# VH-VL binders against Interferon-induced very large GTPase 1 (GVINP1), part 5

Target 1, 242 residues: Interferon-induced very large GTPase 1 (GVINP1), of Homo sapiens (Human) (q7z2y8r1479to1720)
Amino acid sequence: DKRLFVLSILGLQSSGKSTVLNALFGLQFTVSAGKCTQGAYMQLLKVEETFTEELGFDFVLAVDTEGLRAPEHSNKSKDRDNELVTFVIGLANLTLINIFGENPSEMQDILQIVVQAFLRMKQVKIFPSCLFVHQNVGEATATDQTMDGRRRLEQKLDEMAAIAAEQEQCLDVTCFSDVIRFDVNTHVYYFAHLWDGNPPMAPPNPRYSHNVQQLKSRILMTATQESRGNIMKISDVKSRVQ

## First folded at step 2 (VH-VL)

Design p15 (framework fv_pritumumab)
Fold by ESMFold2-Fast, scan of step 2:
Structure p15 (fold): chain C 242 residues (1-242), chain A 120 residues (1-120), chain B 107 residues (1-107)
Amino acid sequence: as target 1 above (242 residues)
Amino acid sequence: EVQLLESGGDLVQPGGSLRLSCAASGFTFSDYAMSWVRQAPGKGLEWVSAISGSGGSTNYADSVKGRFTISRDNSQNTLYLQMNSLRVEDTAVYICATDYEYGWGTFDIWGQGTLVTVSS
Amino acid sequence: DIQMTQSPSSLSASVGDRVTITCRASQGISNYLAWFQQKPGKAPKSLIYAASSLQSKVPTQFSGSGSGTDFTLTISSLQPEDFATYYCQQYNSYPYTFGGGTKVEIK
């Protein structure tokens, strides 16, 4: 009877969920015991009662994937990563894809798996939402890094979409926007240390604070939109993950 | 010194075709997504189409989808808009603009526009 | 499509006046809103992005505010060069949509 919003986080090693959830809600909430299924760590969170009517859900299921990079003997591990990513994206109402550094080619394997998963889901009429969270690790200005990063990410996503479409024999897909609704100007967020637990915040920077509010607003808006069109019941998730 | 210059606007009969060009100078063209925006005489601004810096992604307003095609030639620093099956309501000044700003903005640099008139 | 309603359609003001222009979205757009200035016979110029952030080299008399569905552009002290038509634009989702414009005429 209870309504559930599933938020998945890819590429994150461990500790950023508290930061994301605080950004999402701006309020305290109750955390239940977590569990691990197929390499994904799941935590159930109760939405503050004041917000349940506005958001359209009662609980958030936060799904964390710890380590998606294939080990050095990549053949068997890549199959596992592909299964995990497909599972996590398929489960989610919204997927956050965390990118470290400014070069998306370092993330090529993860981007390829993500694009292939979205393409497969498109074939069965499942259209999950995604947002990219990119950490700035260079010393270049945020403006220069953001512009170059968005262009490179778009080019890489388009490249991966074309390859996946050819592999899956989908002639109507030539770029990432053909797979899901995606806009590099509104679906990619650049932050210093957003996911880093130590220290959790960069030194006071008005631009950083502004970007945190932007991400929060976007996540809340996406959660509200998704909850009206594709909300799950907690019993549905228990059936799928048990 | 950064400049966008449109050309190709003309008088065309309904059902006709026309191709617009936008020549970019003073900046690295391939680093920017580009858009076409139009303005009918005495009316406001209407977004028409967008293309990514690589040319791999395109988007269109519903009113032009299936009739217009946006494209670019990064080696020539030129943006194009191929307009087919033109209608009287397509009459407007067509302006090209950069679409890639500091991650939050749109349309940093604008051209002056080129007039397209669709009339019998 | 997201519809942008802009008001007033026109106004007249004297140099030094405080001018406010309002923009309303038909659905929530967070703060994905930009403001543009257009002078007669000229292309638009970008003034503000993310509802409240000034573009480079834009004079400080311009400011933006708002979030969600209701937004305001303020010119704190109107200058002669501020005679123009102003447009809001949402970029929360495709298709991008503009408001109808507000013509500011100097008395």
Scores: ipSAE 0.000, ipTM 0.397, lowest interface PAE 17.4, mean pLDDT 72

Design p2 (framework fv_pritumumab)
Fold by ESMFold2-Fast, scan of step 2:
Formats: structure tokens, sequence, C-alpha cells
Structure p2 (fold): chain C 242 residues (1-242), chain A 121 residues (1-121), chain B 107 residues (1-107)
């Protein structure tokens, strides 16, 4: 009866994804108590009744992962990460990929797992949506920084998609946009530090607050578009989770 | 651990040719752009050429365009630099370098030890 | 091409001194600037990327600052192993270009 939009958030441990979740939903949504299942923390959010017809869903299920493991723990822990990523992407209408800007090796690892998961889903005709969130971006001219950063990210995603396609023998895939719907100009968000100084005494960074509102608006717009084609009921999620 | 090992440096006469190799290990070679950087004796660093992870895109310094060709064999984790029509001013230690993953990681996070190319009569 | 002007070309310093090296780009490069250390007879070692971020395992005496066109490398307390030549490099666009280098030598 009730329509559900599932938003999943993937990221490495210490990537600040819980801060993003609280910023997006803490002030404007009615939140139920969360639960943890299979390494995923789930939070049910009720959409204001005034907006349910316009958005096309009644609830949002926010799924946050424990965080993917660093390369140092590669042996048996990578199997767990692959299973977790497959589970949350398969569950979601939209996946946020939370990237920590200062650790390139860990960023590459999460992108490899995610790109391969999306490629496997494409082969079975499932096309999830995704958005990238870059955190801890340094101070710079916003236009110059984001334009150059987007160009480099797109190049690396294209290279990783080509490599994954070669390994999976997918001749029709040459770039990341062949794997999922992706536009580097509209699907990547850059966030400066949340605080000006040392928490908890530091005031919030005004630019961060603005960026959170922009991301929230984009998520809701994307959710409206996706939910009209792939609406789920709460009972559907229960059967998949246990 | 990441390792880059260059080979192929030699003494050649002006107008000659030489091919340099760089054997890479400790990372997913095909996921990273690679560069050649050179340093003439007693001089500073000069970027020579770069190649994308897939090998499709290449870039060259104006001083070597039309004479040098960068390539890679991702199945063997090896980077190459084919040098033709060598000039005395090409005398330098040639070093291969791995580019970082994204725009914050920097252009070169690991460097090889270099291989000396001497062009003289 | 983006030209990188590095200053000074050389300096003499004593252990414990604060050393400052500057680098100027001929056009805006945001924070796409790296610093490298090269010891005599050795390959360069990466110190700093994105103008101010330390590479893995680089000592905390090194710090970088700046954005746009003007950049600075600071060594807060020079150690014996820090006597070397330092280079800046822009990676905003190809062709990549290096500064002329700064030789830090013992006083």
Amino acid sequence: as target 1 above (242 residues)
Amino acid sequence: EVQLLESGGDLVQPGGSLRLSCAASGFTFSSYAMSWVRQAPGKGLEWVSAISGSGYSTNYADSVKGRFTISRDNSQNTLYLQMNSLRVEDTAVYICAKEGYDFWSGPFDYWGQGTLVTVSS
Amino acid sequence: DIQMTQSPSSLSASVGDRVTITCRASQGISNYLAWFQQKPGKAPKSLIYAASSLQSKVPTQFSGSGSGTDFTLTISSLQPEDFATYYCQQYDSYPYTFGGGTKVEIK
C-alpha cells in the first residue's frame, strides 16, 4: 500500500557519510529508530503528506553501510565487501557513493567494487541511479576546482569501466556512462569541511550547509523520476532483508 | 609495495634509436596513467610524455613530438618509450612515474630509479 | 604552456632553521600543484600534492600552502636528511611543467 523510495549510501569507514545522512534528513523528516542488518544500518523516514503525491512515494528508507574495508584487510574481508555492496545496490532506487578526498588508494578500491557491481547489474538489465559525493574538499575557486575535478574523475571512471568490461568480456562498454546513467556535471557534488575550526565548539561552515541543500534537492528530484518507474512497497523490503 | 624499474638506457649516436622499458609491480597497472620524465646531467626535471591507463590517449612535450612514442603493454605491466632521431640534447636520465588516482593525489606518487641515455658521437 | 617560476634557485641553511621556497604559475592552476624532493644521485620523492596535502610517510616538518598562482613549501625545522633539491610541478593540464628547482645546501 505504502510506496517506498530506497536510498543507499556507500563509503569507506571514516568517510563522513553518517554526517551527510544527518544533514540531509535530521531537520525536515520524521525519523524512526534505525536497525542494523547484514552490515547495513537502515533508517525509515516519513515523507510529509503534502508532498507524497508530487514525489510518488510515502517513505524513504535510508541504508548506510558500516564502511568498506581498506586494502590492508584484503583477504577474507573483500568477499564481505562485495556481498554488502551487491546487497545495498540491489536494494536501492538511488545509491550515493561517498568519497573521501584525501586517500586516493582507498577511493580507487571503492570505485573498483562499485563499477564492477554496476557492470554486473547492467548485464542482467538492472540500471540503478547513482550520485557521487566528494568530502573534505580544500579551499579554492569553486568553478575552477569542481570543473577540473569532475574532468579527472570522469577520466578515471572511464578507464575503470573499460578495464572491468575487458575482464567481463563486455565489448559494448567503453566508458562509465555505458554502465549506468552518469553525467559528471550533474552527478558529482563537492563538500568542504563541515566545521570552521575544531568540533564541537566550531560553527558550521555556511558553504557546506548550502551544498547539503543542493544535494537534498537533487536527491528528491532524482527520487521522483526513478520512483515512477520502479516503486516498491515496505513489505517488499522486509522479504529481502528478513 | 609499488615498484618501477627502468631499463634500456645506452650510448647512441645522433640520429639513432633506442627503446626504454619500465617494469611496474605492486598496483593495478592498467588503472593508472604513466609518464616519462627526464633529467639532463646537472639540470632540472622535464616532463616528456604521458599515456592513459587504457593506452588510447597519449601526450608529448613539444621537444619530442614526432620523434618519441609512448606505449604500454598492460598484460605485462610494462611501459615503453620508443625514441627515434635522437639528438645530443636528449641526453638525460629517463625516469618513469606513476600518476595518482584523482585530482588531489597529485600527478606522480611513485618514481622509478631512472635509466641513463647518452647521445654523443 | 604553463610556466612555473621557482625561487630561490639555491639557499644555505643550518639544521633547525625554517626554510621557505616559493613557486609561481603563469596562470591559475587552482590547487593542482605538487612538491618533490630529490637527493643527489637519487630519483625524486613525492612530498606534497594538491598544494597542501602530505604524501604518505612524509615527515610533518613539511607543509605546503597557496592556491591559484602563488605557492609555498615550508620546512619548519630543517633536519640533516632535508638537504636536497626541491621542485614544484603543476598538474592542471598537459604539458606538465616543473619549476627550476631550489637547492637547499648546508651553511
Scores: ipSAE 0.000, ipTM 0.410, lowest interface PAE 14.8, mean pLDDT 73

Design p3 (framework fv_pritumumab)
Fold by ESMFold2-Fast, scan of step 2:
Structure p3 (fold): chain C 242 residues (1-242), chain A 122 residues (1-122), chain B 107 residues (1-107)
Amino acid sequence: as target 1 above (242 residues)
Amino acid sequence: EVQLLESGGDLVQPGGSLRLSCAASGFTFSSYAMSWVRQAPGKGLEWVSAISGSGGSTNYADSVKGRFTISRDNSQNTLYLQMNSLRVEDTAVYICAKDYYGSEWLGAFDIWGQGTLVTVSS
Amino acid sequence: DIQMTQSPSSLSASVGDRVTITCRASQDISNYLAWFQQKPGKAPKSLIYAASSLQSKVPTQFSGSGSGTDFTLTISSLQPEDFATYYCQQYNSYPLTFGGGTKVEIK
C-alpha cells in the first residue's frame, strides 16, 4: 500500500557521501534502523506526513555502498565492483554518483563501472535516473570554468559508453545518452570545500550549503516525477533486481 | 492555468526560413523539457525536436537535422524553432509540447499548444 | 526507428459502447507508451502515460494496459465527447514515433 522511492548513492570511498546524505535528509524525514545486504547499506527513511502528498511517496530507501576499492578490499576484483554497482543501481529510482576531487584515474574507473552497469540494465529494459556530484573541486567557480567541466564530463561519459558498448557487443550504443537519458547541464553538481578555511574554526562554506539545497531540491523533484510514472510498493523492491 | 501559445507560422517559398515561438505560462518553464511536434494537413503526428530544461541538450528528427535549430529563453519563458532551407514536405501545423516528467527530454507530453501553420509552397 | 502500428484505423460505435484500440511496437518499449486524443482542428490532448497511468483530469472511462510490444486503450462506456482520433506514441527511444491513429466515429 505504501509508496517507496529508492535512492542509491555510490562513488569512491573518499567522496564525502555521508556528509551529503546527512545534509539531504534533515527534518523532513524520520530515520529507521539500517542494514547491510550484499555490500550495500540500506536505510529506510519515513517522509513526514505533511510532505507525502507533495512528494508522491511515503518512504525513501537510501542505499549506500562501501567505498569501491577500499584499502581493506584492495584485492577486490573489478567484476565484484561491477556486480555491486549493478545491484544498487538496479534497486534505485535515482542514483547519485559521487566523484571526489580531480583524480583522473579514479574518475575514469568509477565512470566505466557505472556506464557498464547502465548498459547491462538497458538490456533488461530498466532505465534509472542519475545525478553526478563532484566534491572538493578547486577554487575556480566562474561559470565558464564550470561549463568546461561539464563538457569534459560529457565527453568522458561518451568515451566510456563507446568502450562499454564494444565490450558488451551493443552496436546501437555510441554515446552516453544512448545508455540513459541525461542532461549534463542540469544533472551535474559541483561542490567546493565544505569549510571556508581550516576546520573546526572555519565557518561552513556558504556555497557548499547552497549547493546542497539545490541538489536536495533536484532529488525531490526527480523523485516526485519518477513516482508519477512508476509508483512502487515496498514489495516491488525485490522484483526490480530479479 | 498552464498554457502554451505558438506564433510565427507563415507562407514561405522553398529554401526560405522562419522562426517559430512558443510562449509558456503557468508553470516553472526551466524545470521542463520541451518539444516541437508537427502534423501535415490530413496526416498524423511527427516529432521534430526536443530540448532539455536548461537548453544544454537537444535532439532532432533525421528529416530536419542540419536545417532546424531548437532553443529556449528561460528568462522569457519562450521556446523557439529556427527553420532554415524549408522544403514543401515541411508544410505542417507545428505544435509545442511540454514534457510530463521534468527537465530531461523523456518524451511523454502532458500539455500541448494549439499550433501554428507553416506552409511551404511556390 | 521504432514503428507503431494501430488497429483498427477506424471504427463506428454508439454512446455507451465499450471501445478497444490496439497499438503494436516493432520492438520492446517496456511501458514507455502514451495515448492522445485529437478532435478535428484541435491540438492533441494527453490521456495516458507509462502505458496505464491516467493524466490529470482524464475521465475514468479511459484506461490503458500492456507492456513490451502490445498495448491497448479501452473506453469502457463511450460518451458523446469521445468521438475523436486516438494516437499511441512510444518514448522508449528517439526519434519519438506515433501510431497512424484510430478514428472513432458515430454509428
Scores: ipSAE 0.000, ipTM 0.411, lowest interface PAE 17.1, mean pLDDT 74

Design p4 (framework fv_pritumumab)
Fold by ESMFold2-Fast, scan of step 2:
Structure p4 (fold): chain C 242 residues (1-242), chain A 123 residues (1-123), chain B 107 residues (1-107)
Amino acid sequence: as target 1 above (242 residues)
Amino acid sequence: EVQLLESGGDLVQPGGSLRLSCAASGFTFSDYAMSWVRQAPGKGLEWVSAISGSGGSTNYADSVKGRFTISRDNSQNTLYLQMNSLRVEDTAVYICAKGSYDYWEGGYYFDYWGQGTLVTVSS
Amino acid sequence: DIQMTQSPSSLSASVGDRVTITCRASQGISNYLAWFQQKPGKAPKSLIYAASSLQSKVPTQFSGSGSGTDFTLTISSLQPEDFATYYCQQYYSYPLTFGGGTKVEIK
C-alpha cells in the first residue's frame, strides 16, 4: 500500500483553478481521474521514484470542486455547496483556495463557506493547511502583491470569521487566525495571465511562471512536513471518499 | 545600476549592541525582499535574516532569533539590522543581499550583493 | 533544515581546464538552486539561478545542471579570473542554506 498526499482545490467554476492545476502538474498530472459521489473531481498523480523517499509519499491526489457554481438563490444549491466544500477541505492535507477577478459578491460567498468549514473542523480537532491563490482579471502587477492588497484580504477573512463564529456560537473566535494558523504575508499568492502578450501562443508570462514555481515548491514543502507526522495510505482514502 | 552599500560595522564588547544599515539604489526598493548574510573570517556564507518588500514579514536564522531585528525604511531606500546581546560567535562580515522578487514563501535567490561591513565582537 | 553538501572542498586546476563542482541537497529542492562566486576580500557574485539559468553578464564558460537533489556547476575552460571560491545555495524553503564552498586554486 502506497503513501498519499491529498491536495484540494476550491473555487467557483470561473475562478481559473483549472489553469492553475494545469500549470502546477502539466501534461503528466494524472494516472487516473473521476468524480466521487459528492461531485468532486479527483485526479491521481504519481511521484517520480527518485523523490518518493525524500517527500515521504508516492502519490498526490488532487481534488477539485468543478461542480461548484456561481451563487444562486436556491436553498438546495447552497446546502450542496456547503457539503461539498466541507468534504473537500476535510479530505485534504492542504487546501488551495482560488479567487478570480474583483466580484465582491462571489468572493464573499465562497470565503464565508470556506471559513465556516474550517471553523467546524476546528471544533472536531481537524487542522488542515490552506493557501490562497488570487488570479486577477487583467495582468497581475507588483502592486497586487503589496501590503494593501493583502490587508484587504485579511480584513475580509476576519469579517467572515466573526460572522461564522457568531452563527456557530464560538466565543473564542474573533478573526481568521483564531480559526486556522494563517499569515497573509506568507499564505497568499498572486497570478497574472499565464500567457504574456500577443500573438497567441506567446511564451508564458515570466512573473506568472515564477509564481507557479513558488506555489509548487510550497505545496511540496507542506506535503513533506505533513508526511512526517501523518502518512495516509491509498486504502485509507478509499474509506474516506466512498 | 543596482548598488547596495553597507555601513555600521564596528568593534564591540560581548553583550553589546550595534545597528547596521544598507543603502539601496538603482531599483524600486519596496518591490523586493532583502536579506542579511554573514561570513565569519575564513568561513562560508550563513543566511541571517530576511524581510519582505512591504516590511510586513520577517524571518530569522535560529542562531539570531530574539537578539537581531531586521527592518526597512522604504521612503529612504534603507535596510537595517539591529543586533543585541552580541556574542563572540557573531563576529563576521555582514552582507546586504537583494532578492530576485518579493514572493515570500517558497524562497528567492539573490541577484545582487553589497560589499559587506565587518562586525568584530571581542573583549 | 535543508543541508547542502558541496564537493570537493578544494581543487587545483590550470588555465584552460574543465572544472566541475557538485552540490547535494538533503531533500528534493526541484530546481531552486543558485551558484555564487567569491574572490578573497570581495562580495559574492551571482552566477546561476534556477539550477541552470545564467545571471545577466555572466560568461558562457559557466553552466549549471541538475534537479531534485544533485547539482553540478561546470566551468568549461578555466580563465585566470575564475580562481575563486564557489558556493551553492538552496532557496526552496527557509532557512536559506549554503554549501560549504569549493575553492578553485592554481595548480
Scores: ipSAE 0.000, ipTM 0.402, lowest interface PAE 17.2, mean pLDDT 73

Design p5 (framework fv_pritumumab)
Fold by ESMFold2-Fast, scan of step 2:
Structure p5 (fold): chain C 242 residues (1-242), chain A 118 residues (1-118), chain B 107 residues (1-107)
Amino acid sequence: as target 1 above (242 residues)
Amino acid sequence: EVQLLESGGDLVQPGGSLRLSCAASGFTFSDYAMSWVRQAPGKGLEWVSAISGSGYSTNYADSVKGRFTISRDNSQNTLYLQMNSLRVEDTAVYICAKDFGEYSLDYWGQGTLVTVSS
Amino acid sequence: DIQMTQSPSSLSASVGDRVTITCRASQGISNYLAWFQQKPGKAPKSLIYAASSLQSKVPTQFSGSGSGTDFTLTISSLQPEDFATYYCQQYNSYPWTFGGGTKVEIK
């Protein structure tokens, strides 16, 4: 029975989520991959043996929701998406929340689902970690665009938290930081386009590669800290997905 | 071709209710957020309400909160606005509009007139 | 709520003139600003999104600029069909708000 770090990614577009997972981990370390009964796509990645004692885990399980914006999901029921998101967050040691572009309504969709799920987890004493990844951001200076984006995201998260708290009758919750430990300045990563210029002849965007490395470092830090007491065994996870 | 067609506008007395519809065609309806915008006779545009593509999130202008409800039927490609407790100042042409992905609005309907009068 | 102040409320111009319309937000909205054109008795037409990006099939005489709180719509050479009312709109945060409009009238 091996030690397992579970990393989940939530978002509205499957292609963007898969791109982030592939950029972080690649296919070289994949031991197995497949779809679970809840509809999530899972990849089991093996940690190199020289690092397993230092990191405190043997494998990483990467969990992708397979696109909440697929017509099958969006047209069937809101309850199905909520159940999938709750399952994925409950399974994870760390959840990446993937946001595309700048559409306020689509941001509110994913943020509403996520905030409600985290509030439910808080009520049953489950405290997962989360990071926000905002992809396909315009090519303005980092200071101008990311500062405005962070302010807007914090406002939206606080609004969603207040609404969710009222609906769930949680009198002590007024903002998102009351739901989970969150700092908009350090827990949000902004990604420019993967390619610099117009495809197909454009080279990879250097800023994208830098942001991937920063996010990867944060994920590994979180995984190492979790290994101090909260890492699951593979047998535990298999029983939950069956 | 993207097309939006509103219906349901009528003369209604203060305190009454009315339901507006917007039939959408020419795009994958469930992929886009939709809005209602109104324009009183001789006045400017006022955003009324928005609903996400999935229907999970809704937002309202302060002037209509608690009285209006936006909804959608993605199987029928139709957007709705349920208007309750109507006031004379709600008199306006109500126009549905399609969200442009990560950006504002790209297509607008012709509008349907709602008159609130005794 | 974010207040959008549009200036001027009206202006008179001749064909060929350069027209500038200004829109100011009461707080920072990054580039989440759109411009619309409305002719009498017709639905609005989208011109510009993300402060400076032209919508498909919009003539190149139209351009937008600005970020944060101050935004400008420019019509480089006014055409007969450009006499209309123009509106700015912020979509940074709900509730979404429109400017009061600028009526561009023939001199």
Scores: ipSAE 0.000, ipTM 0.422, lowest interface PAE 16.5, mean pLDDT 74

Design p6 (framework fv_pritumumab)
Fold by ESMFold2-Fast, scan of step 2:
Structure p6 (fold): chain C 242 residues (1-242), chain A 122 residues (1-122), chain B 107 residues (1-107)
Amino acid sequence: as target 1 above (242 residues)
Amino acid sequence: EVQLLESGGDLVQPGGSLRLSCAASGFTFSSYAMSWVRQAPGKGLEWVSAISGSGGSTNYADSVKGRFTISRDNSQNTLYLQMNSLRVEDTAVYICAKVPYYDSWGEYFQHWGQGTLVTVSS
Amino acid sequence: DIQMTQSPSSLSASVGDRVTITCRASQGISNYLAWFQQKPGKAPKSLIYAASSLQSKVPTQFSGSGSGTDFTLTISSLQPEDFATYYCQQYDSYPLTFGGGTKVEIK
């Protein structure tokens, strides 16, 4: 059947993720109806005919999460989050990890779940790529924040990977780049505020458009690279979803 | 083509120091954990040390812990092994190896260099 | 530390023979076991990973099996270029440990 690239996005808020997803794929893709499966919203996007040979796939399956992280944390909601994240990452050729704002505790919670999921994927020989998208960063200090933020993120990812690997007795993992192909300098994107205030009343931030185009370019480059070595059929994804 | 080329092996006196280098090419060096393995004349293989892709984590065999230091320079695609307080029993061919790693295409890569001889003799 | 016991230490065989080498881990290592071939004066060459997966371009006469603690390398029909020393290695936990090696000699 048809060639498929699976893009997953996960993060704390569904609304912010959906806005980015629509902005990324509006131009080059025809949007179809979506379906919700196991807490993930899936939408099939048809690649415009002029791009199918260049990209190496016919469709993009966009997977978005809803209800990730209940308002009140409990063991049950924690388990649901872990299951949903593992499911979403397991489906994907590329996973976007959407971090909102500069809250260290939110970052730690998401990174813990993500690192555990990628380590589990590695154990069963599933190797999706990932990109970190850090949104709602102050525009005036974005460059300074980017350098400091990258070092901090790398340190935290390495720490969590080492802990997870020791728990699982995984010898070839000593840092996050051993779990998945990752370069903190090229796989992390810092975005200024999407809006200058609270949507929908706030005007769009002009700088955000440039950052979206940069991320879109990286996603398409990654998709092209993945299609050369790991292209899937629609039937393969249905099997993985079930 | 993945290539690992060791250098720095020499004849050295007991208690001396030596630094080995391994020049890597043909792959994204910073994305892979690297290790040193040694083989004494007529003996089997012995793992010495490993370092993560970022350089954030290191591990050592008990026989070299406190004397050897593994490090890397990702900007130069080079792996190092600083050897201090050398002993006669450290005499061996030291081999640079890319630690096994699964990549996004499902390929399993492990490559070995040809080695560099270190002789510790009085 | 995980101790790797390899047997036999050496064996003599003729071209065309089936050769079996065994490797035993002192504790469970799942399938985190690799096999290497080393010829005199040469660096080791990777043969098998994840207990049973052949490295690219390795001849199909080589096969690996096992999981947990007991592993086997089989050469179904020994070729002249297969006379070498073979090593197993676990990569489940640090420190990495190798078997003692098996020397396959011409009869």
Scores: ipSAE 0.000, ipTM 0.393, lowest interface PAE 17.8, mean pLDDT 72

Design p7 (framework fv_pritumumab)
Fold by ESMFold2-Fast, scan of step 2:
Structure p7 (fold): chain C 242 residues (1-242), chain A 122 residues (1-122), chain B 107 residues (1-107)
Amino acid sequence: as target 1 above (242 residues)
Amino acid sequence: EVQLLESGGDLVQPGGSLRLSCAASGFTFSSYAMSWVRQAPGKGLEWVSAISYSGGSTNYADSVKGRFTISRDNSQNTLYLQMNSLRVEDTAVYICAKDRWLSGYEYGMDVWGQGTLVTVSS
Amino acid sequence: DIQMTQSPSSLSASVGDRVTITCRASQGISNYLAWFQQKPGKAPKSLIYAASSLQSKVPTQFSGSGSGTDFTLTISSLQPEDFATYYCQQYNSYPYTFGGGTKVEIK
């Protein structure tokens, strides 16, 4: 059976999410197949044979969620988002949580759903890794906003974790790092501007390119570390997808 | 082999309508944005419209906005262009092209069909 | 709209010649520039994307350079099959726009 690394991406804006996903893979991977299931778009990427031993897996399954967050947030839309997020996180070895722009209300909503999903996964002893990618961050330099942004994100995650824990009666959980392994200094990436002009078709900011390379290195490092331990085989993924 | 095949071009009177199709094969159609480009006889290339890989986003040249509608059927690997209120100036070979993978920023149109001729004349 | 000015509109060259075609954008487009080759009666063929990246199976006599507003396509040693019309295209922002084309003719 072939070895598989599952990478999921969640976020509010499809264009921002897919741009990150596309930028990460380069020519090291061959696109083999794609399908849609339960509202998630899944693309199977074949690792070139010369790299399979170095990386420790044969395929990457990239999972993207299109249509997450309709403009109107009815109860039905929120329930669908929650179900989709839980499914996507449950599939993944690594989940990228893409935050686009600066709407505090939308950020709080998606973080609440994500934290609740991770808490549920913890209860069944599934511990996927996660990374936060914050795109289109302000007009200042990335460094000017990074410190304040990290602190704010950590505070929001801790608040959401405490609320979720209270609802699920998990007295051992008081902050987000109790739910999943998380360090705001190493698991969060800030991208100042995606493009130099009108998004999404404008040229990339040179600083954005550097941040993409850092994120890509982290993803590959996480993938190779997991492949030496508990990597899934195709049969395992089929069970989790059902 | 990656291939795009257009159909539906015809002679039509001003004010008429046509629907163009582009059948895709040899790649995962649902993973790529798609574009329509046209070329009037003896003229250069003009971009007409684009659609995202999911079909959730569309864009049009100002000359065709409100008259043309781009759509796709990912289950049938087919791209469409519905052309209404056709003008003599719309006379061109219409070519479909495989565009960006997802929303990627450094990849352009890499595979093109042969095109289908639309002639708008009285 | 971003205007793409391509120069020259035509040129005459002999097999073995070095040919350069330039393309200027009316505003910065970073490296979102592609080059296409079109032969009479045929659809365009993609040569270069991201200003300098060669498409698969495209001969190495083709190369692209430039960033921002000024771009160049170079054919280092013109071959008989290279006589065609060449177009630059920006995909920085909608609407996508093409240069006017450069016809490369045999001397």
Scores: ipSAE 0.000, ipTM 0.427, lowest interface PAE 15.6, mean pLDDT 75

